# Designs tried in a protein design chat: VH-VL binders against Stonin-1 (STON1). Part 6

Target 1, 134 residues: Stonin-1 (STON1), of Homo sapiens (Human) (q9y6q2r275to408)
Amino acid sequence: GWSFMLRIPEKKNMMSSRQWGPIFLKVLPGGILQMYYEQGLEKPFKEIQLDPYCRLSEPKVENFSVAGKIHTVKIEHVSYTEKRKYHSKTEVVHEPDIEQMLKLGSTSYHDFLDFLTTVEEELMKLPAVSKPKK

## First folded at step 22 (VH-VL)

Design g101 (from g92 with heavy chain H102S, light chain Y98Q)
Fold by OpenDDE, fold request of step 23:
Structure g101 (fold): chain C 134 residues (1-134), chain A 121 residues (1-121), chain B 111 residues (1-111)
Amino acid sequence: as target 1 above (134 residues)
Amino acid sequence: EVQLVESGGGLVQPGGSLRLSCAASGFTFTYYYMNWVRQAPGKGLEWVGQIRNYANDYTTHYAESVKGRFTISRDDSKNSLYLQMNSLKTEDTAVYYCARGSFFGYPFDYWGQGTTVTVSS
Amino acid sequence: DIVMTQTPLSLSVTPGQPASISCKSSQSLVHSDGKTYLNWVLQKPGQSPQRLIYEVSNLFSGVPDRFSGSGSGTDFTLKISRVEAEDVGVYYCMQGTQWPTFGQGTKLEIK
């Protein structure tokens, strides 16, 4: 696991500014993300099961402190919604709907890269979601 | 192992100033919210203030009892937390603890040994 | 500020017997994120405060399982199933749903 920063609240709320919260992050086989308040705790305060529709956003470098930068990445869930084209009553297009699940940050480039690699590997191992038989 | 070591306590006259320090080790200091908590002799615990990362800078919040008189700062390069106390009052007499916040919600998972501040004429 | 009220303020317990401390908040401690940020802290004689429980019922690492926390909303309880000599000290409930406030403390002594 790694020490990371978690952007909180997880979802952007127009009424509240987001903050960074320190966490300890583990990635378990099967694509399970566990977040702890600190290393050594028995129970994570949050656990997320990655699914085949989850992806990593493009990594970025953002301002973290007065003199510091932080490497950031988002865990996103991609779903497809059926939309009717405005000009066609019969044409249906599927547009991706991207939902941000988590935004994570690290001041350690090494830890950051290791995390990205680990998550990508786990995502690739996930079984393809069989389309529900209509 | 996580360690927090306070220093800078002493005797000061009312109206005087004092600066406390907290040296942190055993963890990535810059990641964590840091707090000051004090305890007057024979009394309970009182939150003094907090400094946390917020977007592009460090934000601070203070208890009403110390607002305008106390200033919290930190130097991440030195793994150090500070409490500048101005316009000290007799009621500020206490053991001052630095305490680590591990996540939003103020968990206070680690405490220092404390440093004693005595304000007396 | 949220006011935390502990009862009793002191208790004397025979070793091996259970103990219970109540903590009430003036407002609900349920945060907008759905979590309840109620912690218990122990300060042993002559020592610094130390962590016991976070978010109502979760034990910190190293805390014996004879300790337990429960409650919801505004009413919380710390229980010790079998009090030991090492449990002597002052127990504080603390809320972090808003800016931190502490209960008055409960002094636990051994009979």
Scores: ipSAE 0.141, ipTM 0.741, lowest interface PAE 2.7, mean pLDDT 89
Fold by OpenDDE, fold request of step 23:
Structure g101 (fold): chain C 134 residues (1-134), chain A 121 residues (1-121), chain B 111 residues (1-111)
Amino acid sequence: as target 1 above (134 residues)
Amino acid sequence: EVQLVESGGGLVQPGGSLRLSCAASGFTFTYYYMNWVRQAPGKGLEWVGQIRNYANDYTTHYAESVKGRFTISRDDSKNSLYLQMNSLKTEDTAVYYCARGSFFGYPFDYWGQGTTVTVSS
Amino acid sequence: DIVMTQTPLSLSVTPGQPASISCKSSQSLVHSDGKTYLNWVLQKPGQSPQRLIYEVSNLFSGVPDRFSGSGSGTDFTLKISRVEAEDVGVYYCMQGTQWPTFGQGTKLEIK
């Protein structure tokens, strides 16, 4: 696992500013993300099961504090929503809907890369999306 | 191993100033919220203030009892936390602890040994 | 500020016997995120405070399983199933749902 920063709340809220919170992050086989308040705790405060629709956003470098910058990445869930075509009552189009699940940050480039690699590997091991049985 | 070491305590007259320091080691200091907690002789624990990490800045919050007189700051490059105490009062006499914090509701998971501040004429 | 009230303020326990400490908050400690940020801290004689329990019932690493926490909303309890000599000290409940506040402390002594 690694020490990371987590944006809280996980999703952007128009009514409040997000904060950074320190966490200890583990990635378990099967694509399970466990978040702890600190390393060594028995119970994670949050656990997320990655699914085949999850992806990592493009990594970025953002301002973290007066002391430096932070490497950031989002875990996103991609789904498709049906939308009516413009000026058509009958035609529908499917557009991707990207939902941010988490935004994570690290001031350690090494840890950051290791995390990305680990998550990508786990995502690749997830079972393919089964076509909905008609 | 996580370690917090306070220093800077001493005897000061009312109205005087004192600056406390906390040296952190054994963890990524910049990732953690930091707190000051004090304990008057024979009394309970009292939260003094906290410094949190935000984008582009650190935010501080203080107990009402010290607001306007105390200032918390940090130097992440030195793994150091500071408490600038101005306009000291006799009731500020206490052992001052540096305490590591995490998320809201999860503060004070590690404590220093404390440094004693005595305000007396 | 949320006021934390502990009872009793002191207790004397025979080694091997159980102990129970109550902590009440002036308002609900359930945060908007659904969690309850109630911690227990122990300060042994002549030592710095040390962590015991977080979020009502979770033991920190290294804390003996004779310690347990329970409660919800505004009423919380710390229990020690079998008190040992090393358990002597002052116990504090603290909330972090808002800016941190501590209970008055409960002094545990051995008979």
Scores: ipSAE 0.036, ipTM 0.701, lowest interface PAE 4.0, mean pLDDT 89
Fold by ESMFold2, fold request of step 23:
Structure g101 (fold): chain C 134 residues (1-134), chain A 121 residues (1-121), chain B 111 residues (1-111)
Amino acid sequence: as target 1 above (134 residues)
Amino acid sequence: EVQLVESGGGLVQPGGSLRLSCAASGFTFTYYYMNWVRQAPGKGLEWVGQIRNYANDYTTHYAESVKGRFTISRDDSKNSLYLQMNSLKTEDTAVYYCARGSFFGYPFDYWGQGTTVTVSS
Amino acid sequence: DIVMTQTPLSLSVTPGQPASISCKSSQSLVHSDGKTYLNWVLQKPGQSPQRLIYEVSNLFSGVPDRFSGSGSGTDFTLKISRVEAEDVGVYYCMQGTQWPTFGQGTKLEIK
């Protein structure tokens, strides 16, 4: 596992500001992502089952002060919804919705790449599933 | 092994100033929020304030009882947390603990041994 | 600020017997993320506070399983199924749903 930072809440909302906090992150066989407040706890505070419609965003380097940089990545889930075309009486289109599930950061590039590689390997091993939904 | 060690306590007159330090080791200090918590003689625990990590721009928050008088800072290159106390009052007499925290809601999971501040004339 | 009220403020227990400590908050401790950030810490005689329980009922590593936490909303309980000599000290509940506040403490003693 790895020491990372997690941005919370996972989605922006009007009632809370986002912040970064430390987590201990594990990736288990079968595409299970576990987040612990610290290494050695018996239970994760959050667990996510990845499926083939999950993806890693393009990694970024974010500057939070003149002194330092953080390597960041998002875990995203693609789902499709039916939407009526603007001003269309009968036409329906299927458009992808990209949902940000997590935003993660690390000051260790080595740990960051190791995590990315591990997630990609687990994604490749996942069995096919039905079309994702919101 | 996570360790937190406070220092800088002592006897100070009302209206005086004092600077406390907390040396941290055994964890990635730059990821964590750091807190000061105090305990007046014979009393319970009182949160004093917090400084967030550099990913959150080192923002600080203070209990109303100390706001405007106390300043929390940190030096991640030295794994050190500081509390500058100005305009001290007798009610600031307490043992001061540094405590490790994280994003809002996470408890103070490791505490130092404390340093004693006595404000009296 | 959220006021945390503990009862009793002191408790004397025969070794091997159970103990129970109540903590009530002035407001719900359910955070907008659906979690309840009610925690327990122990301060043993002459020592600094140490972690015990997070998020109502989860034990930190190294905490004996004779400790348990329960509750919801505004009402919470810490239980020790069989008190041992090493359990003496002052127990504090604290909330992290907003800026932290602590209960007054409950002193546990052995009869």
Scores: ipSAE 0.450, ipTM 0.784, lowest interface PAE 2.9, mean pLDDT 87
Fold by ESMFold2, look of step 22:
Parts: sequence; structure tokens; C-alpha cells
Structure g101 (fold): chain C 134 residues (1-134), chain A 121 residues (1-121), chain B 111 residues (1-111)
Amino acid sequence: as target 1 above (134 residues)
Amino acid sequence: EVQLVESGGGLVQPGGSLRLSCAASGFTFTYYYMNWVRQAPGKGLEWVGQIRNYANDYTTHYAESVKGRFTISRDDSKNSLYLQMNSLKTEDTAVYYCARGSFFGYPFDYWGQGTTVTVSS
Amino acid sequence: DIVMTQTPLSLSVTPGQPASISCKSSQSLVHSDGKTYLNWVLQKPGQSPQRLIYEVSNLFSGVPDRFSGSGSGTDFTLKISRVEAEDVGVYYCMQGTQWPTFGQGTKLEIK
């Protein structure tokens, strides 16, 4: 497991502001991502099951102060939805929809890369999943 | 092993000033919100204030009883938390603890040994 | 500020017997995210406070299973199924739904 920061809420809304806070991350076999408030707790405060349409965004470096660099990455879910064209229900186009599931950050590049590698390996092992609609 | 060690307590007169320090070790200090909590002699616990991490722009918040008189700061390069106390009152007499915090809502999971501040004329 | 009221303020218990501490808040501790940020802290004699329970019922690592927390909304309870000598101290409930406030404390003593 790894000490990271998590940004909450995962998406901005009018009634809440985002904040970064410390978490302890674990990745279990089968693509299960667990988030704990601290190392050594028996129960995660959040758990997500990755599926084959999940991906890591391109990593970024975000600066909050002269001495404070954070390596960040998002976990995203990509799906394709059918859309009508030319006012006909028989003409359908599939376009990608990308949803942010989590935004994570670390000041340790070593831990950051180790996490990315671990997640990518688990994603490659996941079985194929049928789309909701072509 | 997470450790928090306060220092800088002592005897001051009403209206005086004092600066407390808290040295942190055993965790990634820059990720955590840090708090001051005090306990008057023979009394319960009272939250004093919080400073958030650098990813949240080091924002600070204070209990109404100390707002305008106390200032919380931190130096992440030294793993240190500070409490500047000005315009001290006899009611500020207490043991002052630094306490590690996290997200809004999460309790203080590690506490220092405390440092005693006595405000007396 | 949310006022936290504990009862009783002191409690003497024979070793091996259960203990129960009530904590009531002046308003609901259910946050807009659906979680209830009611926590318990123990201060043993001559020591600093230490973490016990978070989010009503979750034990911190190293806390014995004889401790349990329950409740909802504004009414909460800490129970010790079988009090041991090491359990003596002052128990505080604390809310984190807003800026933190503590109950008055309940002193647990052994008869």
C-alpha cells in the first residue's frame, strides 16, 4: 500500500469545495481499489471495483507552492453511447463519454510510479465487459 | 512511528505573548491537516484551530474564543507546526496539544504529550 | 457551535462488568455526504488523549473488541462489554460534522 492524497469531492459542485487529504491506498487482486483514512485500519472508507473501461489519465505535475510539487493522476471510466444523427432513430453514432472517478496525488515520484504500474497491471488482467448499448 | 512533540510552554502575564512549537515525525507531514487542542486544568478538551496542508493553500480556521489573537502556521521543510498566541488571558491557561488531522470530519488520530501554558498575574 | 452532552459525567464500575456512556448532540451529526462524524477519544490518567472510535462504530487499530459504538442522528452510545483496569480514564465524544466540539467527558473508575 501507499500514502497518497485524494481530492474530494471527485467533481466540483456549487455547494461544496474540493479539498486534498491524506489516504492510504491498497490495490487488491481483481482490480479492487481501497482507500483508508490511515494505514492499519480494518475497513476502507471507500472501495471501487475497476472494470476494463477504467483507465489512468496522463500524469501531471501540479504546483501549489515553490516547494510543493504534486504528481497527480485521475482514474477515469470510458464508455460509448449511441446517439442519433439526421433525425433518424436507425442512424446511430458511438461517441466516448469520460467520467472522472478519482483524482489522486503524491509528492513521492517513486510511490506514484509504483502505484501507476500496479493499477495498469490489474487493468490488463480484467475480463471483458459488455457495453450497456452499442 | 508517528510522533508529535510540543514545546514552548511557560508562564506569562495577561496581555503577553507566547509561541508554541510541535515537531512531527514518522509520517508525510505535508499531507496532513494539523490542529491545536487545549485542556484547562481539571477541564475537558477544546479545539483551538486547524491549518490545512499546502495542497489546500495552508488555510487556517480558529475557534471563536481565540480568533484574532492566535495564529497557526507550519513549516513543512522542518516538519513543524506553530501556534503564536497574543493578547493572552487567564482563560487561556491550559495544556496545549498538537494533533494530527485529516479530511473534514476525521478525528484527531495522533496527539503529542502537550505543553503547559499558564497565564497569571 | 454543536453542543455535545455526555451522561454520566462519572462512572464507577466493578472489573468485568459492562459500562455505557451516552453522548447527545444539539443537532444532527449526519453530514451532507451521508456520513455521521461522531468519534470517541480516551484520555488515560496522566496521558494525552488517544483515538478510540471514528464514524460512530469503527474501531481504530489496536482498540479491543470489547469497545463498541452505536447511535444515529443526535443520540450515541459507547459501550464496554467487560471493563478492565486498563480502561480507566476520561472518555470524550467529539463531533467532526462541523468544526470540532467535544463532550464534557465521562470519567471511568474501577471500584
Scores: ipSAE 0.588, ipTM 0.821, lowest interface PAE 1.9, mean pLDDT 88
Fold by ESMFold2, fold request of step 23:
Structure g101 (fold): chain C 134 residues (1-134), chain A 121 residues (1-121), chain B 111 residues (1-111)
Amino acid sequence: as target 1 above (134 residues)
Amino acid sequence: EVQLVESGGGLVQPGGSLRLSCAASGFTFTYYYMNWVRQAPGKGLEWVGQIRNYANDYTTHYAESVKGRFTISRDDSKNSLYLQMNSLKTEDTAVYYCARGSFFGYPFDYWGQGTTVTVSS
Amino acid sequence: DIVMTQTPLSLSVTPGQPASISCKSSQSLVHSDGKTYLNWVLQKPGQSPQRLIYEVSNLFSGVPDRFSGSGSGTDFTLKISRVEAEDVGVYYCMQGTQWPTFGQGTKLEIK
């Protein structure tokens, strides 16, 4: 597991600002992501089951007011909704609908890369989803 | 092992100044919010203020009783937290604790041994 | 500020007997994120404060399971099912739903 930072709240709120806080992060076989307030606690405060529609965003390096490097990444869920083009009532287009699940950060490049690699490996191992028959 | 060690306490006259330090070890200091909590002789605990982590621009907040007189700062390269205390009053007499914090709401999970400040003539 | 009121302020307990401490807040401690940030801290004689319970009922690592926390909204309780000599000290409730405030403390003594 790794010491990371988690940004909260996950959804933007125009009446409040987001904050970063420390977590202890684990990735279990089968794509299970566990978040603990600190290492050594018996229960995670949040657990996410990844599925094949989950992805990592492009990693970024963010500087804050004091200058420095925080490596950040988002975990996103992509779903597809059917859309019909206006000019053709018979065409169906699947539009991606991207939901941010969480945003994570680390000041340790080593830990950051190790996490990304671990998540990508678990995502690749997830069972394939069936295509719609219709 | 998480450790917090305060220093810099002493005897000061009313109106004087002191600077307290807290040396941290055993955790990634730059991720954590840090707090000062004090305890007057024979009394309970009183939160003094907080400084947030690097990712939150080191923003600070203070209890009303000390606002404008006390300043919290930190140096992440030295794993150190500071409390600059100015315009001291006899009511500021207390043991001062350094306490590790996190997201709003999560408690102070580790505390130092404390350093004693006595404000008297 | 949210005012935290503890009762009793002092307890004398025979070893092996249960103890119960009440903490009441002046307003709900349910945060907008749905969590309740009521915590308990123990200060043993001559020592600095130490963590005991977070989010109403969760024990920190190393805290014996004879300790339990319960409650909701504005009313909270810390219980020790079987008091031992090492449990002596002052127990504080603390809220983190807003900027932190503490109860006045409950001193636990062995008779």
Scores: ipSAE 0.536, ipTM 0.811, lowest interface PAE 2.1, mean pLDDT 87

Design g101 (from g92 with heavy chain H102S, light chain Y98Q)
Fold by OpenDDE, fold request of step 23:
Structure g101 (fold): chain C 134 residues (1-134), chain A 121 residues (1-121), chain B 111 residues (1-111)
Amino acid sequence: as target 1 above (134 residues)
Amino acid sequence: EVQLVESGGGLVQPGGSLRLSCAASGFTFTYYYMNWVRQAPGKGLEWVGQIRNYANDYTTHYAESVKGRFTISRDDSKNSLYLQMNSLKTEDTAVYYCARGSFFGYPFDYWGQGTTVTVSS
Amino acid sequence: DIVMTQTPLSLSVTPGQPASISCKSSQSLVHSDGKTYLNWVLQKPGQSPQRLIYEVSNLFSGVPDRFSGSGSGTDFTLKISRVEAEDVGVYYCMQGTQWPTFGQGTKLEIK
């Protein structure tokens, strides 16, 4: 596992802006993401089962602190929905519906890459054919 | 090993100022929310404030009892947390702890040894 | 602010006997995310506070299994199945559903 940052909305009646929260992140066989408050805890506070429609976003480098950058990636669930063109009753197009599941960050490039690789490998092992990364 | 070491405590007159420091080691400091918690003599624990990381900024929140008088800051390059205390009152007399936290349940999973602040005439 | 009320404020227990501490919140501690952020902290004599339980019933690493936490909503309990000398100290419940607030503390002593 790795130490990571998790982007979260603020609690009610707290701060107005999104925040980074520290977590310990594990990736288990079968594409299971476990998030802990701290390494060594028995129970994760959050567990996510990846499915074949889950994708990693394009990794980015973002501002994190006054003197630091953070490598970020989103775990997204991508589905395609049928949409009719506004001026056509017959023409139907399929557009991606992207749901952000998580936004993760790391100041360690090594850990970040290791995580990406691990997740990608697990996604490829899922029963259904995985879709390309965004 | 996670360590938090507070310093800067001392005796100060009412209306005076004092700056506390907390030196962190043994973990990735910049990842964690940091808190100040104080304990008046013979009393219970009181949360003072918290500082969080946000894209190139730090956000802070304070207990109402210290709001406008205390300022929390941090220097991630030095693994240091600070508490600037202005306009000190006698009721601010306490042992001040720095405590590592999280954005969820505020586990306060590690605490320093504390530094004593005494506000007295 | 959420007010945390502990009972009793002091407890004297014979070694080997069980102990129970109650913590009541002025409002529900169930967060919008569905979790209940109720923690227990122990401060042993002359020491800094230390972690004990998080989210009602989860033991931190290194905490003996004679400790247990339970409860829901506004009513919570810390139990020690067999009190030992090393368990002496002041126990605090703390909520993190809102900005943190602590109970008054419960002083546990050995008879």
Scores: ipSAE 0.096, ipTM 0.724, lowest interface PAE 3.2, mean pLDDT 89

